# Ledger of designs, part 3: miniprotein binders against p81326

Target 1, 226 residues: p81326
Amino acid sequence: MLHFGGFIMEINHISKILEKEREEYIRNKVEEYLKQGFSKDDAVNKANQSWRTYIGHRIQDVIYNLLKKFLKDSGLKVTTDKALNNRNLPEELDKVKRLIAINYGEYLFLPDADVIVYKVENNDIKIIAIISVKNSFRERRFETTYWKLKLKESPVTSHIKVFLATPDKDNEISYKCPNGKPKKMRIILEYELDGIYFLKEDFEETEKAKHFGKIVEDIIEISKKL
Short names: E, the ipSAE of ESMFold2; O, the ipSAE of OpenDDE; V2, 0.75 times the mean of E and O plus 0.25 times the DockQ between their complexes.

## First folded at step 14 (miniprotein)

Design mb45
Fold by ESMFold2-Fast, scan of step 14:
Structure mb45 (fold): chain B 226 residues (1-226), chain A 85 residues (1-85)
Amino acid sequence: as target 1 above (226 residues)
Amino acid sequence: GSPEEEYRRLIEKAKKLIEKAKELLKETGDPELAKRAEQLIEFAEYLIRLAEEYLEEGRPKIAIEWLELAVRFLQMALELARKES
């Protein structure tokens, strides 16, 4: 078994690079919208909306590619919810979609699974983990927890690990009791989820709350038990 | 030099690190270390492509940040490749 101490620390730089991009991106987008005739307030609002969409896609793509590169030699495959929502699914991805879908009477819905890790053994598919990527929490702070609880209800999906990956730049869930005041969101997320992986240096580390760089070894270890 | 010149310097450094690591990995040694070194190279290659996208968008400072991260992963790959042989 290999240990990546340096790798774990360098992964935290992903969050730093993304944050450095924010001010310039917003400034350029505000200028662009002002030139298009929008008011200053509308330009700022549109620039912030554009940033949230852009950075969400960027962090998801980086995490997807990291997991794809580091898990492939362990017999593990990685896909995304966007791939599963294509009209013409390959047979393998169609099977993956069926194995994570949640039943609501007449309807089947996918959980919020930005990245999905699975394995194929003897033409049989086993879902290892789903990873929800949150750059910020806002109104949807417990969405990942809802999907964990729903997956837990079915014997088909109850084994699936549900992880949150986040830079948590606003320190919303980095500590359980900063300055002696309990942070409800951190406490609930850590309790209900199988793990929280931080793309940052400073946070309260526990057996479930870890540096993002540790996710590769954790997923490989989980896959050996399934 | 300019940010564009610094980017060109870093890309040449990255290419040389990739060449050195791949050359060392041609020898039969510890397969686990070789596997990890290859994974680091592949992830660094992804980061180099990402940096190229930012440079093309006219964002050389951010491109350099991604490229510097790629170089650090390549240095790790080279260290593992050396331990493997």
Scores: ipSAE 0.762, ipTM 0.897, lowest interface PAE 0.9, mean pLDDT 87
Fold by OpenDDE base, second read of step 15:
Structure mb45 (fold): chain B 226 residues (1-226), chain A 85 residues (1-85)
Amino acid sequence: as target 1 above (226 residues)
Amino acid sequence: GSPEEEYRRLIEKAKKLIEKAKELLKETGDPELAKRAEQLIEFAEYLIRLAEEYLEEGRPKIAIEWLELAVRFLQMALELARKES
């Protein structure tokens, strides 16, 4: 559907724009922490940590809005785990929340679900996909695979596709066997997840590892089979 | 020009592109292309709002980058709309 070369190129610019903010953001945060009485080294470390959190949220929000707009005309709805983190949910979102919940015996917990794609048919909700958005893999490298495996354990959630979207700035998972050495993380993520979508061009494309520009079409196709 | 002047220029450009694209979409021959063009416009409008947030935060340089991206999406929408006409 959106496989025009221009769209792919513009998607790549999203991550580039976000990275341009880093220097200014770090500088401002360092100054802020210095004013709070932190040492220079502590201020820098705190600023870097703050940046990782900030940029993570920003990229998630952009991807959420992108998917929301480009899936709308296909009858698909998009929400986030943040939107579900409310005691008073509309009936539709309350159902969505329940349909992605993972059973831990005495407790139900939600997977990390940066973006949730679902459809409503005859007042029934079908969860189609969960997209985890990661700017970097410095922390919680296999968290998305954990949630995928947990979702597979229940017939209620086993059909839910789990995708990873990332610019992979550090090339942690862009290639399977660079220099003949297998990258464990790429291989495991590709094996366990239903797809990996890159917001960049420099990556090894496979059946499961694709450019982010293909995610909309893939989700629409999956939705037709449910 | 100043970042503020460039920001204003890009906003005006974006507004004109939105108007032109929407006008062309009123006489659409291919409903699928029309939908795609509309999606691009809506996403560009989101990016414009995002740019406004950055501007309000006192970060006009980054705001400009988002606006430039929005303009490119609007240009794509316009191209699709032209193909339908």
Scores: ipSAE 0.840, ipTM 0.929, lowest interface PAE 0.5, mean pLDDT 92

Design mb5
Fold by ESMFold2-Fast, scan of step 14:
Order: C-alpha cells, then structure tokens, then sequence
Structure mb5 (fold): chain B 226 residues (1-226), chain A 85 residues (1-85)
C-alpha cells in the first residue's frame, strides 16, 4: 500500500507548503511581541520559538490524520498524547494511557508519544507503536531515545515500537557519515529506535531509515505479529 | 488570476473529483483498490478542511497550496480506481 512515487512526492510537498508560511508567521509574531514591550532581539527569538512550536503541531496533526485514514481498515486505531491528557477520558483511551505510562516512584508520565497506534481485540488493548514527530533537532535531540529505553524496561511496554518522523530540512540526521564524518545523532537514533521515517526526498535509506510513505505498511505488518 | 478565482476553481474541481473517484472505486469490483481509493479521498477531504481553516484565518495563498495538494490526492485515487475497472 502507498508504495508508489506519486504518493511519496506529495508527502514531501507537505513540508514545503508549511515552510512557505514561515516568513509571514515570523514577521507577524515579531510585530506582536514588539507591541508587548519586548526588545527587538527578544521578539525575534520568541517569534522563532513560536514558529517551531506551531509547525511542529501542524506536522503532527497532518501525520495523525494520515495514519488515522490509512490504518482504519486494518483494525488499527490512532490517538495522540494530547487526547490522553484530557480530564474526561473514554474507557478505551484511559486503558491506552495506562498501558503506555511510565512509573517514576510516586509519579506516572506519558512518553513523548505524539501519535499512538493500538488495536482492540476481545476487549483487550494492545499498543503497537508510538511516533515522535520532530521538525528540528537543535534541542531535545535524544528525547525519543530516552523514552524508548524507558519503555524497554517494563514487560508491559517493551514490545511497543518507537518511531521518529521528521522532515529534517536542515539535514541533521539524513546521513550517517557524509564525507566520512560520523553524525552521532543519526547513528544513535537509528541504533536505539525501531525506525526513522523521513518526509523528504534525499536521505540515506537503511532497513530502519525509510521514507514516511512506508510507515503504514510497516505498522500493519508489525500488528499482525502481535 | 486572482486568489479568489483560483480558490473557486480548485474547490469546484475537488468536488467533481471526489464524486468521480467514489463512483469509479465502487465500480472497480476490487475491494483492496476500493479501500485504498477511499483512504486517499478521506485524506484529501481532511486537506480541504485544513485549507478552509487557512481561509478563515485570511490566508488564501496557503489555502490554495493545501487545495492543490488535495486535488493531487484525488487524482491519485481516480487513477487507482481506473486500474482495475
């Protein structure tokens, strides 16, 4: 499914459409912050932080909706960590939340699970995968890796696949050893995670590092083995 | 042309493509192909709603980009539906 060039090209175009609104967004946010009394340097910094948050949420929403539409006929359901943080949870989502939460003594925290794929069989819930969506790697570069390692520590969560989805527009993790120079971040992320899915044309493809267009079939195949 | 003219043209094109793709997918007689075409149509419908959000925010240029993407997904659905018809 979805293994055709047209689909891959259009998925790559999503990132380009989002980038087209960046300049206008930043200009408007800078003006907004200046009117609030921030210095020019602070206004620019805050506008860039706002943009990173905004585009991250937009890419996450697009990925969520794509997975929801393309997995529905495979007996798979999709939710988000945002949905799991609602106070009034349906019983099914409350069970999903309990099956993915990590214990820190007196505290329970959800991993960085922007998108969660699960199935329901005989009233039992099985978590298939969580997908972390990252637009940039300036900060929080190994956060997804941390959550993967924590999930592996429990028999309840050790089977859960942890994927990273990213446009990686700045080529921060697109290649392992460009010009013979190892990229630590790409090497560590690929080693520890179950997969990296790129929303872009150019990257070094491996068994774990693939175009995002391949994620649907990969998830379906994993679910059949659980 | 004007952004408003382009928006009107794209919305009209999208509506016709949705109708045609649904008809051809149903007529294909291939349940896997019908399923895939319907998934492409539903994702395109999401992209149209996203474009409408940008229009409500007063950003027609970005709305046009999302509508053009929706049309291309609908064209993919139509092409797939035709493969086994």
Amino acid sequence: as target 1 above (226 residues)
Amino acid sequence: GSPEEELRRLIEKAKKLIEKAKELAKESGNPELEKRAEQLIEFAEYLIRLAEEYLEEGRPKIAIEWLELAVRFLQMALELARKES
Scores: ipSAE 0.711, ipTM 0.873, lowest interface PAE 1.2, mean pLDDT 86
Fold by OpenDDE base, second read of step 15:
Structure mb5 (fold): chain B 226 residues (1-226), chain A 85 residues (1-85)
Amino acid sequence: as target 1 above (226 residues)
Amino acid sequence: GSPEEELRRLIEKAKKLIEKAKELAKESGNPELEKRAEQLIEFAEYLIRLAEEYLEEGRPKIAIEWLELAVRFLQMALELARKES
C-alpha cells in the first residue's frame, strides 16, 4: 500500500503547482479577451470564470491519472463521466454507465462522477467508488451529497462509495468547529459522504476526513469487500 | 539557458532516471516493491507528459514545476528499489 510520508508531501504539491498557474493564466486570458474587444472589467471577469473552469478540469485530470496508476495493480479500473458521454461505448464502459445511472422515472441520468472506480470479475462489473473532485466550493456546495443520497435510493447503486477530493484552498471544510463555531458544510459533507480526502496538510482529520494519500488504500480495502 | 532549454534538458534527465528506476525495480526480487516502484514511475511519466503539454503551450515555468514533481516521484521509486536490493 502506498502510504508513506513522501507520497503525502508530494500530493500536497499538486494543488500548489496548480495555484501558481493562476496569475499567468489570468494575464493571458485578459489579454486575449481585450483583443476580442471586451472592456477591461469584462475581460477580467471572463478570465476569472475561465480560470475556475480550467483549473477544475486540470485537477480532475491529475487526480484521475493518479488513481488510475496507483489502483491498476489491484485489478481496479478507472474511468470518468466524460469518457461515458459517447454514443458508441465499448461494452465494458456501457455497463459502467448503466450501473451508475440514477432513475428519475421516465429518465435515467448520471451523477456527477469525475472519477469512477470499478472492477471486472467473471465478466461482471462492480462499481466501487465515485470520486468528486472539487478545487473550490463556490458553486454547488452540496451537489456531491445530492448524488450520494440519490445513489443510496436504489439497491443497484446503494453500495457505491462516494468520496470528495479537494485541496480546500479557502478552508471551507477543513475544520468542523473552528473557534467553537460549527462549519455546516464540513459537518454535512462528512456526515453524508463516505469520505473526504484533502490534498493538503492543514485540516481536521477524522475517521471520514483523511489526507488524499490514503484514498488508494481505502478504495482497495473497499474493493475486497465487494 | 532559456526556461525551455532547461526544461528539455530536465525531461531528458528524467527519462534516463525512469529507465534506471525500471531496471532497479525489476532487479529487486520483491514483487510488491516492484509494483510500487512501477506505479510511481508511471505517474511520473504522466507528469512529464503534462509538463511537455505546458511547454508546447508556451508555459515553461509551470512545466518546470510539474517536471520537478515528476523527478521527486522518480527519486521515491529509486529509493524503494534500492532499499530491497
Scores: ipSAE 0.803, ipTM 0.910, lowest interface PAE 0.6, mean pLDDT 91

Design mb6 (at its last look DockQ between E and O 0.80; V2 from the best seeds 0.80)
Fold by OpenDDE base, second read of step 15:
Structure mb6 (fold): chain B 226 residues (1-226), chain A 85 residues (1-85)
Amino acid sequence: as target 1 above (226 residues)
Amino acid sequence: GSPEEEIRRLIEKAKKLIEKAKELLKESGNPELEKRAEQLIEFAEYLIRLAEEYLEEGRPKIAIEWLELAVRFLQMALELARKES
């Protein structure tokens, strides 16, 4: 088990490093947009939007690679929804894609699945978990919950664990009842999801709300029961 | 030193740590610790590649931060490898 204090501390540094990039990134993008002829205000707004997209992808990539490396020796495989967004997929990934698809009658759609953890046993694929990675909750706050509920509706996908991983920079879901007032988002996310994993130290720990350093162990344990 | 010098220093430090950790792991009698150490090494190698991407993008300061993180993971791997010996 990777449950050593040093590992937890280093995970927290991931988020800190990503945040340090913001000032430089914004400055560079503002300059770029100014050169394109945008006003200062428009350039700043566009730069901020670009940052949100950029940092979201960066944190997803880091978490993907982290999980990929730390789960591999447990016989677990890791992919992403982006990797599944291809016409010509290897047979294994095509099966993964089909096993996470949500039925809307005439159409099948994939849930938002930043990271997908699965195992292959006797040529059969078992989906273990989907991890949604969110840097911030400014947009689509309950999107992960929506997908969890949709996955739960089918016997094909109902067993799939859905986790949220976040640094929760703005402390939107770090505490359930700060100052005696319930935080609706934290309570709902914790209730509906199988777990929330924080890439920081300052949060209210519960059975479902844990430090991200525990996610590897939790996934391995779940995989043994499937 | 210059950011470029610091990057070179950190890359060399990382390479030495990887070599040392891998050498110790060859002599390891604990498969579980060996696996954990290897995982840490592989993740550190990813972080080094990530740092190189930032460097190519002209962001050496952030590259340094990723390299420092990589080095810390490698130090953890080395510590695990030493416990097996």
Scores: ipSAE 0.822, ipTM 0.922, lowest interface PAE 0.6, mean pLDDT 92
Fold by ESMFold2, look of step 16:
Structure mb6 (fold): chain B 226 residues (1-226), chain A 85 residues (1-85)
Amino acid sequence: as target 1 above (226 residues)
Amino acid sequence: GSPEEEIRRLIEKAKKLIEKAKELLKESGNPELEKRAEQLIEFAEYLIRLAEEYLEEGRPKIAIEWLELAVRFLQMALELARKES
């Protein structure tokens, strides 16, 4: 019973806190870029790019730490694609990397997975889920869907659940038919992915589109089947 | 008070809440509820460390926001421990 109303509501405060610092962050960065000699327009554009990178890493770090702490006692381990790209990889993580990598002939790529959940039983590793963390959908809108489809192509990876976690502050995927018009991005993402988890309160909840606070219980239940 | 005074006050409140929750959990007798409360405590401890990063960067007002969230998680852990104790 990790997921009750208060827990879900407090989890949604994470994105609200991150939103509160945006104005100060942008203002400070614009000043820095102006001091470096950039034009006002260039400074603003660079500050916004800096913010998008900053906020993406902060959301990912918070989600990683949340999952690591709430999944540990269920025998589930959590890692990141950044950790899997390190030069000197421990044997356990090397196995995780091999189990999610996709072969493109002469090249081997990891899916666009920010956070990976797996379990270890008798030195065997079973990948449970990957979670893609997206703050905005202005770029790479269907990249997560592509990776889900690639993982489904092999019996070795077809069991891996692919989730999207997002604050979606601009309501780009929060509703299927806002104002009676189908939102292509929400409809396709929900159809193809195993779940969309929102770090906010206001969205159209479905069997696949849920409050982020429900993700821990969902992952634990999935792991019992694998 | 000043942001620094408020941060000091919130950190002391968080420490007191952690100690109280851990004492109650030793007397709980329900391992599953102990796990859930401990997870809330551990996440709150992460949030406190995150707040300390913001403070070190000279951003005490944002640090306060993370500390207040940490306290809310600790209060949930306490309430869980009390109901099952």
Scores: ipSAE 0.800, ipTM 0.914, lowest interface PAE 0.7, mean pLDDT 87
Fold by ESMFold2-Fast, scan of step 14:
Structure mb6 (fold): chain B 226 residues (1-226), chain A 85 residues (1-85)
Amino acid sequence: as target 1 above (226 residues)
Amino acid sequence: GSPEEEIRRLIEKAKKLIEKAKELLKESGNPELEKRAEQLIEFAEYLIRLAEEYLEEGRPKIAIEWLELAVRFLQMALELARKES
């Protein structure tokens, strides 16, 4: 049980550290691009694009290590899509990879599963949840939702919980009706997915849209129902 | 003080908290509190390694933020280790 003194609050403090890093990173990258001869507007735009790529890997790493450390005593194991793409794949991870693969006739593809939570019982593997990390919704808006819907089609994968984790710096999915206009992306993602975990302070909280610090206890509770 | 002095101070503080928490866990009679304290220590150790990566990249201000967070998780581990079963 993780309802003890400030645990969730301290995990949520990670979002503040990431914001301080963003401010420093953007300043340094803008200066770098200005030295290369780019205009101020181009330098800022390129710095923001660079940040989105850089921070995605950092958030994935932090989520992986958080879940790995706090789920181990609950009989749960954690891996990543990067590990599943290793040439020398261990038997256990090869089984995990096969259990999340989606069938498209003659082809099998992996969903967008940056972090994967599973359990092992008598050498059988059961996938509990996959977590997709998104830093921008500009081009791949419903990718995570697409994978959730495809996983629901198979009895092998229909039980798998699909979560989105995001800092949502540009407020693309933080509110359902900002300025009185419904945001399709937020509404559809919340409806179709099992949860959205925000790595930020300000957003419209619901039963499914939560502060990131709640992810550990939510996954433990889900695993107990299996 | 310099950022290097602050970093050295935080790393030293973290090492002492880890040592103290581990010693208190040997006296713990509550397996659940022991497991939670161990999880907090392991995550703090990850945050210290993360801070070391930022130091190698020449980013001491962000390294300090991660070290301060690691210290706070270690303080939580110490408080759990001190609780009676």
Scores: ipSAE 0.801, ipTM 0.907, lowest interface PAE 0.6, mean pLDDT 87
ESMFold2 (binder alone), look of step 16: mean pLDDT 79; pTM 0.749
OpenDDE base, look of step 16: ipSAE 0.822; ipTM 0.922
ESMFold2, look of step 17: ipSAE 0.781; ipTM 0.906
ESMFold2 (binder alone), look of step 17: mean pLDDT 80; pTM 0.756
OpenDDE base, look of step 17: ipSAE 0.821; ipTM 0.921

## First folded at step 16 (miniprotein)

Design mc1 (at its last look DockQ between E and O 0.81; V2 from the best seeds 0.81)
Fold by ESMFold2, look of step 16:
Structure mc1 (fold): chain B 226 residues (1-226), chain A 85 residues (1-85)
Amino acid sequence: as target 1 above (226 residues)
Amino acid sequence: GSPEEEYRRLIEKAKKLIEKAKELAKESGNPELEKFAEQLIEFAEYLIRLAEEYLEEGRPKIAIEWLELAVRFLQMALELARKES
């Protein structure tokens, strides 16, 4: 790419726009739930839960479309867990689904994968990476690391890179040693995952912790090795 | 004017920027620049469609924010093409 600084900076505006929406969204949802007869406390809790679902899907959609546009000319295809769960699954996506499934004896499960990047060569499908998108780390803090470890256990899936993408607005994983004390969540996520990509400017950048705009280059370079 | 009038002004600006960025990138004679500019334009077009969803929901202020982001990507494509020219 010819100029990464401007690209990286503009991508960071995604999370800023989403935060501008939050206050009005929550206020409107609280009003809706109060009108349905919920207590104030219950209405607030339900509104916050509604927001987390809403904004999670919005961030995933933006990331999906970004990757699809910027990876297409490198021979890379992008799909989502939603697409893989459709009842009318095309053969190509059925193969993608089978290539990321984890075997639990009598059961097969898909890992936590919001966005999946793959390529097709000579009718052969190679899974390159999965990206888990998290707006907040209040719940399921290490779920992505669990799936990385499970993918590493099989020769069919051990090559798959597992990335985390996050705005991390509350700075839950932005720094390794805030106030001089190691942040367990950041340290473990960075150690176990193949990369953490931040949709913001202010975080501790490392070899694995990068601006989200770098993810396109990283995926392309990984794909050349496979 | 109103948020709706501001939205219409921005969408017209975005359409002009798309045309100019495509033309200048081709004039550069740089295939990698032309490819990157098209990727920026396609992503901006997605952001415009997202902004339209917000406008249809009666939320023009947030629609403007997404449309302004689309314009920023289009201006980036134009800036890069001028720098290489």
Scores: ipSAE 0.780, ipTM 0.908, lowest interface PAE 0.7, mean pLDDT 88
Fold by OpenDDE base, look of step 16:
Structure mc1 (fold): chain B 226 residues (1-226), chain A 85 residues (1-85)
Amino acid sequence: as target 1 above (226 residues)
Amino acid sequence: GSPEEEYRRLIEKAKKLIEKAKELAKESGNPELEKFAEQLIEFAEYLIRLAEEYLEEGRPKIAIEWLELAVRFLQMALELARKES
């Protein structure tokens, strides 16, 4: 049912709506930074950086809420790394936090986990998937890959699927070999991650690279095997 | 009309669609379709809340875009419910 063509099309509109804010946002921020005494070039750069942060959070929130609603009836729960950044966590979330933590010897750190999908069965928590949501790849291009590799190093976390969700507005990873030239980032991300999900239509589909509309079903299927 | 007037019209449309979609989803007799319709409705309700946030921030044009998306999700829910009724 989730593969309904209409659903896929509407998912694509999410990123389109978010992108419509860009011009106004940039203009307003540039003006703000100019008033603060920055040069025009600095103001533009700062505005673009601010936009990347802003839009990143917005798309993460939308995707979080989407997954939360569409996974609910499957008995799956959804949280975020932000929700885990509290000193006083409910027992359930404290367990989730511990089950995704990466060991660095004296320290435990959490991977970047914009969305965390888990289930509770017989009072045991099973982490199913971590979804990294990226609007663009200008910064930290392989960070998600790093976290995937780190999660694989522990038997506690090795089963956790790591997915990337992106509108890929700049077509950085939409195709493997555009114009006959391999796109290093696409190839590496697809190889290392469990899946890449696009919030757009124009991309090269593979076994691991799919439209975002398929992520719910894929997660549900994975959850049944865990 | 003003963006605010358009927003209000879309809100009223969305409310009517929610009511109708909920009603039809219950009548479909297909539990899977009912669940999916409900999920669509709940997501649309989230988008409506998101639109409200943008409106409160003084950004009615973007708010309208989110409302339009919500309406489309509600229409999908309604269509799914109708096919099985």
Scores: ipSAE 0.832, ipTM 0.925, lowest interface PAE 0.5, mean pLDDT 92
ESMFold2 (binder alone), look of step 16: mean pLDDT 78; pTM 0.714

Design mc10 (at its last look DockQ between E and O 0.87; V2 from the best seeds 0.82)
Fold by ESMFold2, look of step 16:
Structure mc10 (fold): chain B 226 residues (1-226), chain A 85 residues (1-85)
Amino acid sequence: as target 1 above (226 residues)
Amino acid sequence: GSPEEEYRRLIEKAKKLIEKAKELAKETGDPELEKFAEQLIEFAEYLIRLAEEYLEEGRPKIAIEWLELAVRFLQMALQLARQES
């Protein structure tokens, strides 16, 4: 708490750095696709899609590393959905995978969780939270909400907190009532999820909508109750 | 060029800050502040590795942005360690 404000402010710089890269990245990718023979319209569309994938992975990696380093000394471990999809999992991660899997009859699937936080106590694993990282809300707008509802349906997974982390640079969910009209996506996401954490300063703060830097303290407090 | 020279100057500054902050963090006398200072240093070390990746890809201006952020976390760790030493 002593330096919490400075920590929050510096974390919000992550999204600002990534935005500075965007114009150069897209320009270079358009040139690359034109050289491959794509039309101008197709090259632009592919460059923008390439950027969304690139920036999404970059934000996820930064968030993963941040959580791993700041949660380590509280006895909390962090993994990713990509790590859980490997064929030859260590026993610990295989247990993590089983503890978040959703049953669809003869099939078991993982929720779309980018980052998973768990703890190990007395050789048992307890899942604390999953964090979905979204850079843009153009597609799969309510995917995270679907997975929260599925996890809530079973007593073995209903305790798992589901968070959304986003820079929301286009202000699609930053305010509940922009221009005096309700924004359905913000209202529904905030209602259904356990929290929304913004990688920026300018948003409508509520008890569920917070600065991303607060997520470390929140996860630690939740873990103490389990 | 000029951006690559600026990067080299900043990385030397970051290395000195890491060494100094690590030394002072061990002698704070407050275990919770020591832990937080060390977490800040470890995250800054990650940011430096990220900046190096951008430099290797020929993007030194963006690499400098990540390195400057790493320096800010290191300065925060150093300030924390000095308060309790």
Scores: ipSAE 0.785, ipTM 0.911, lowest interface PAE 0.7, mean pLDDT 88
Fold by OpenDDE base, look of step 16:
Structure mc10 (fold): chain B 226 residues (1-226), chain A 85 residues (1-85)
Amino acid sequence: as target 1 above (226 residues)
Amino acid sequence: GSPEEEYRRLIEKAKKLIEKAKELAKETGDPELEKFAEQLIEFAEYLIRLAEEYLEEGRPKIAIEWLELAVRFLQMALQLARQES
């Protein structure tokens, strides 16, 4: 029996470690911005914005590497939108890029795809899932939902599962109806997305809202049906 | 000791755990457990590299936290390998 419990516990530590960096990071950035001549309030705001960007990239990188390692033996490959943002792509990645592109008539654009999971079978690429990784929901709350809906509009991309992975540090989407009041964001995200995966313990679990530790198994299962 | 000294101690511990975990993983006799143990080891190795990046950035305290997490993953790999031996 896979020590799934231990694995879940260690995944939660990822978010904890990243959060420990925040205070030092903010302090250092505030000092930097003060030296640049910004007011205290402006320096704090800029530092917080810088932190959001920084920590977002860090958690994305960790999750990418986690999924890459734990999906490898299932024959699944993992890439990122960043890796696709190149003029000279290997054939495989060029195909991946084209298979997730959204049609806007004269233009094709990629969805926000922090992590892309795909398989190669008989020289054909099948996109399995896109995982959006969000540390917080202060900005672009429904961006992932937008991309999911856009992907559904094409038979080329309609099969692609879209997942959200988050530590949800501010408890913005951890519960549907805390204190009897519906959380609009949780309800909409859960309704529109294929799944929400939490890098924390304290959340309302549902069929679509699960601990991040389950995402590997879920992706593998989806891959078998495609 | 200094954070740097603690980091060095944890690195040495992690190296020993990697060697032991790799050895035991091959002895499990269960292919699924072997794979999972190997995945844990590989992820731990990534975390060690991540810790090194933080150390190079002059942030040894955070580096140590990542190393501790790596060690825990390695310990989990060892535990899995031992249960089937």
Scores: ipSAE 0.828, ipTM 0.925, lowest interface PAE 0.5, mean pLDDT 92
ESMFold2 (binder alone), look of step 16: mean pLDDT 78; pTM 0.727

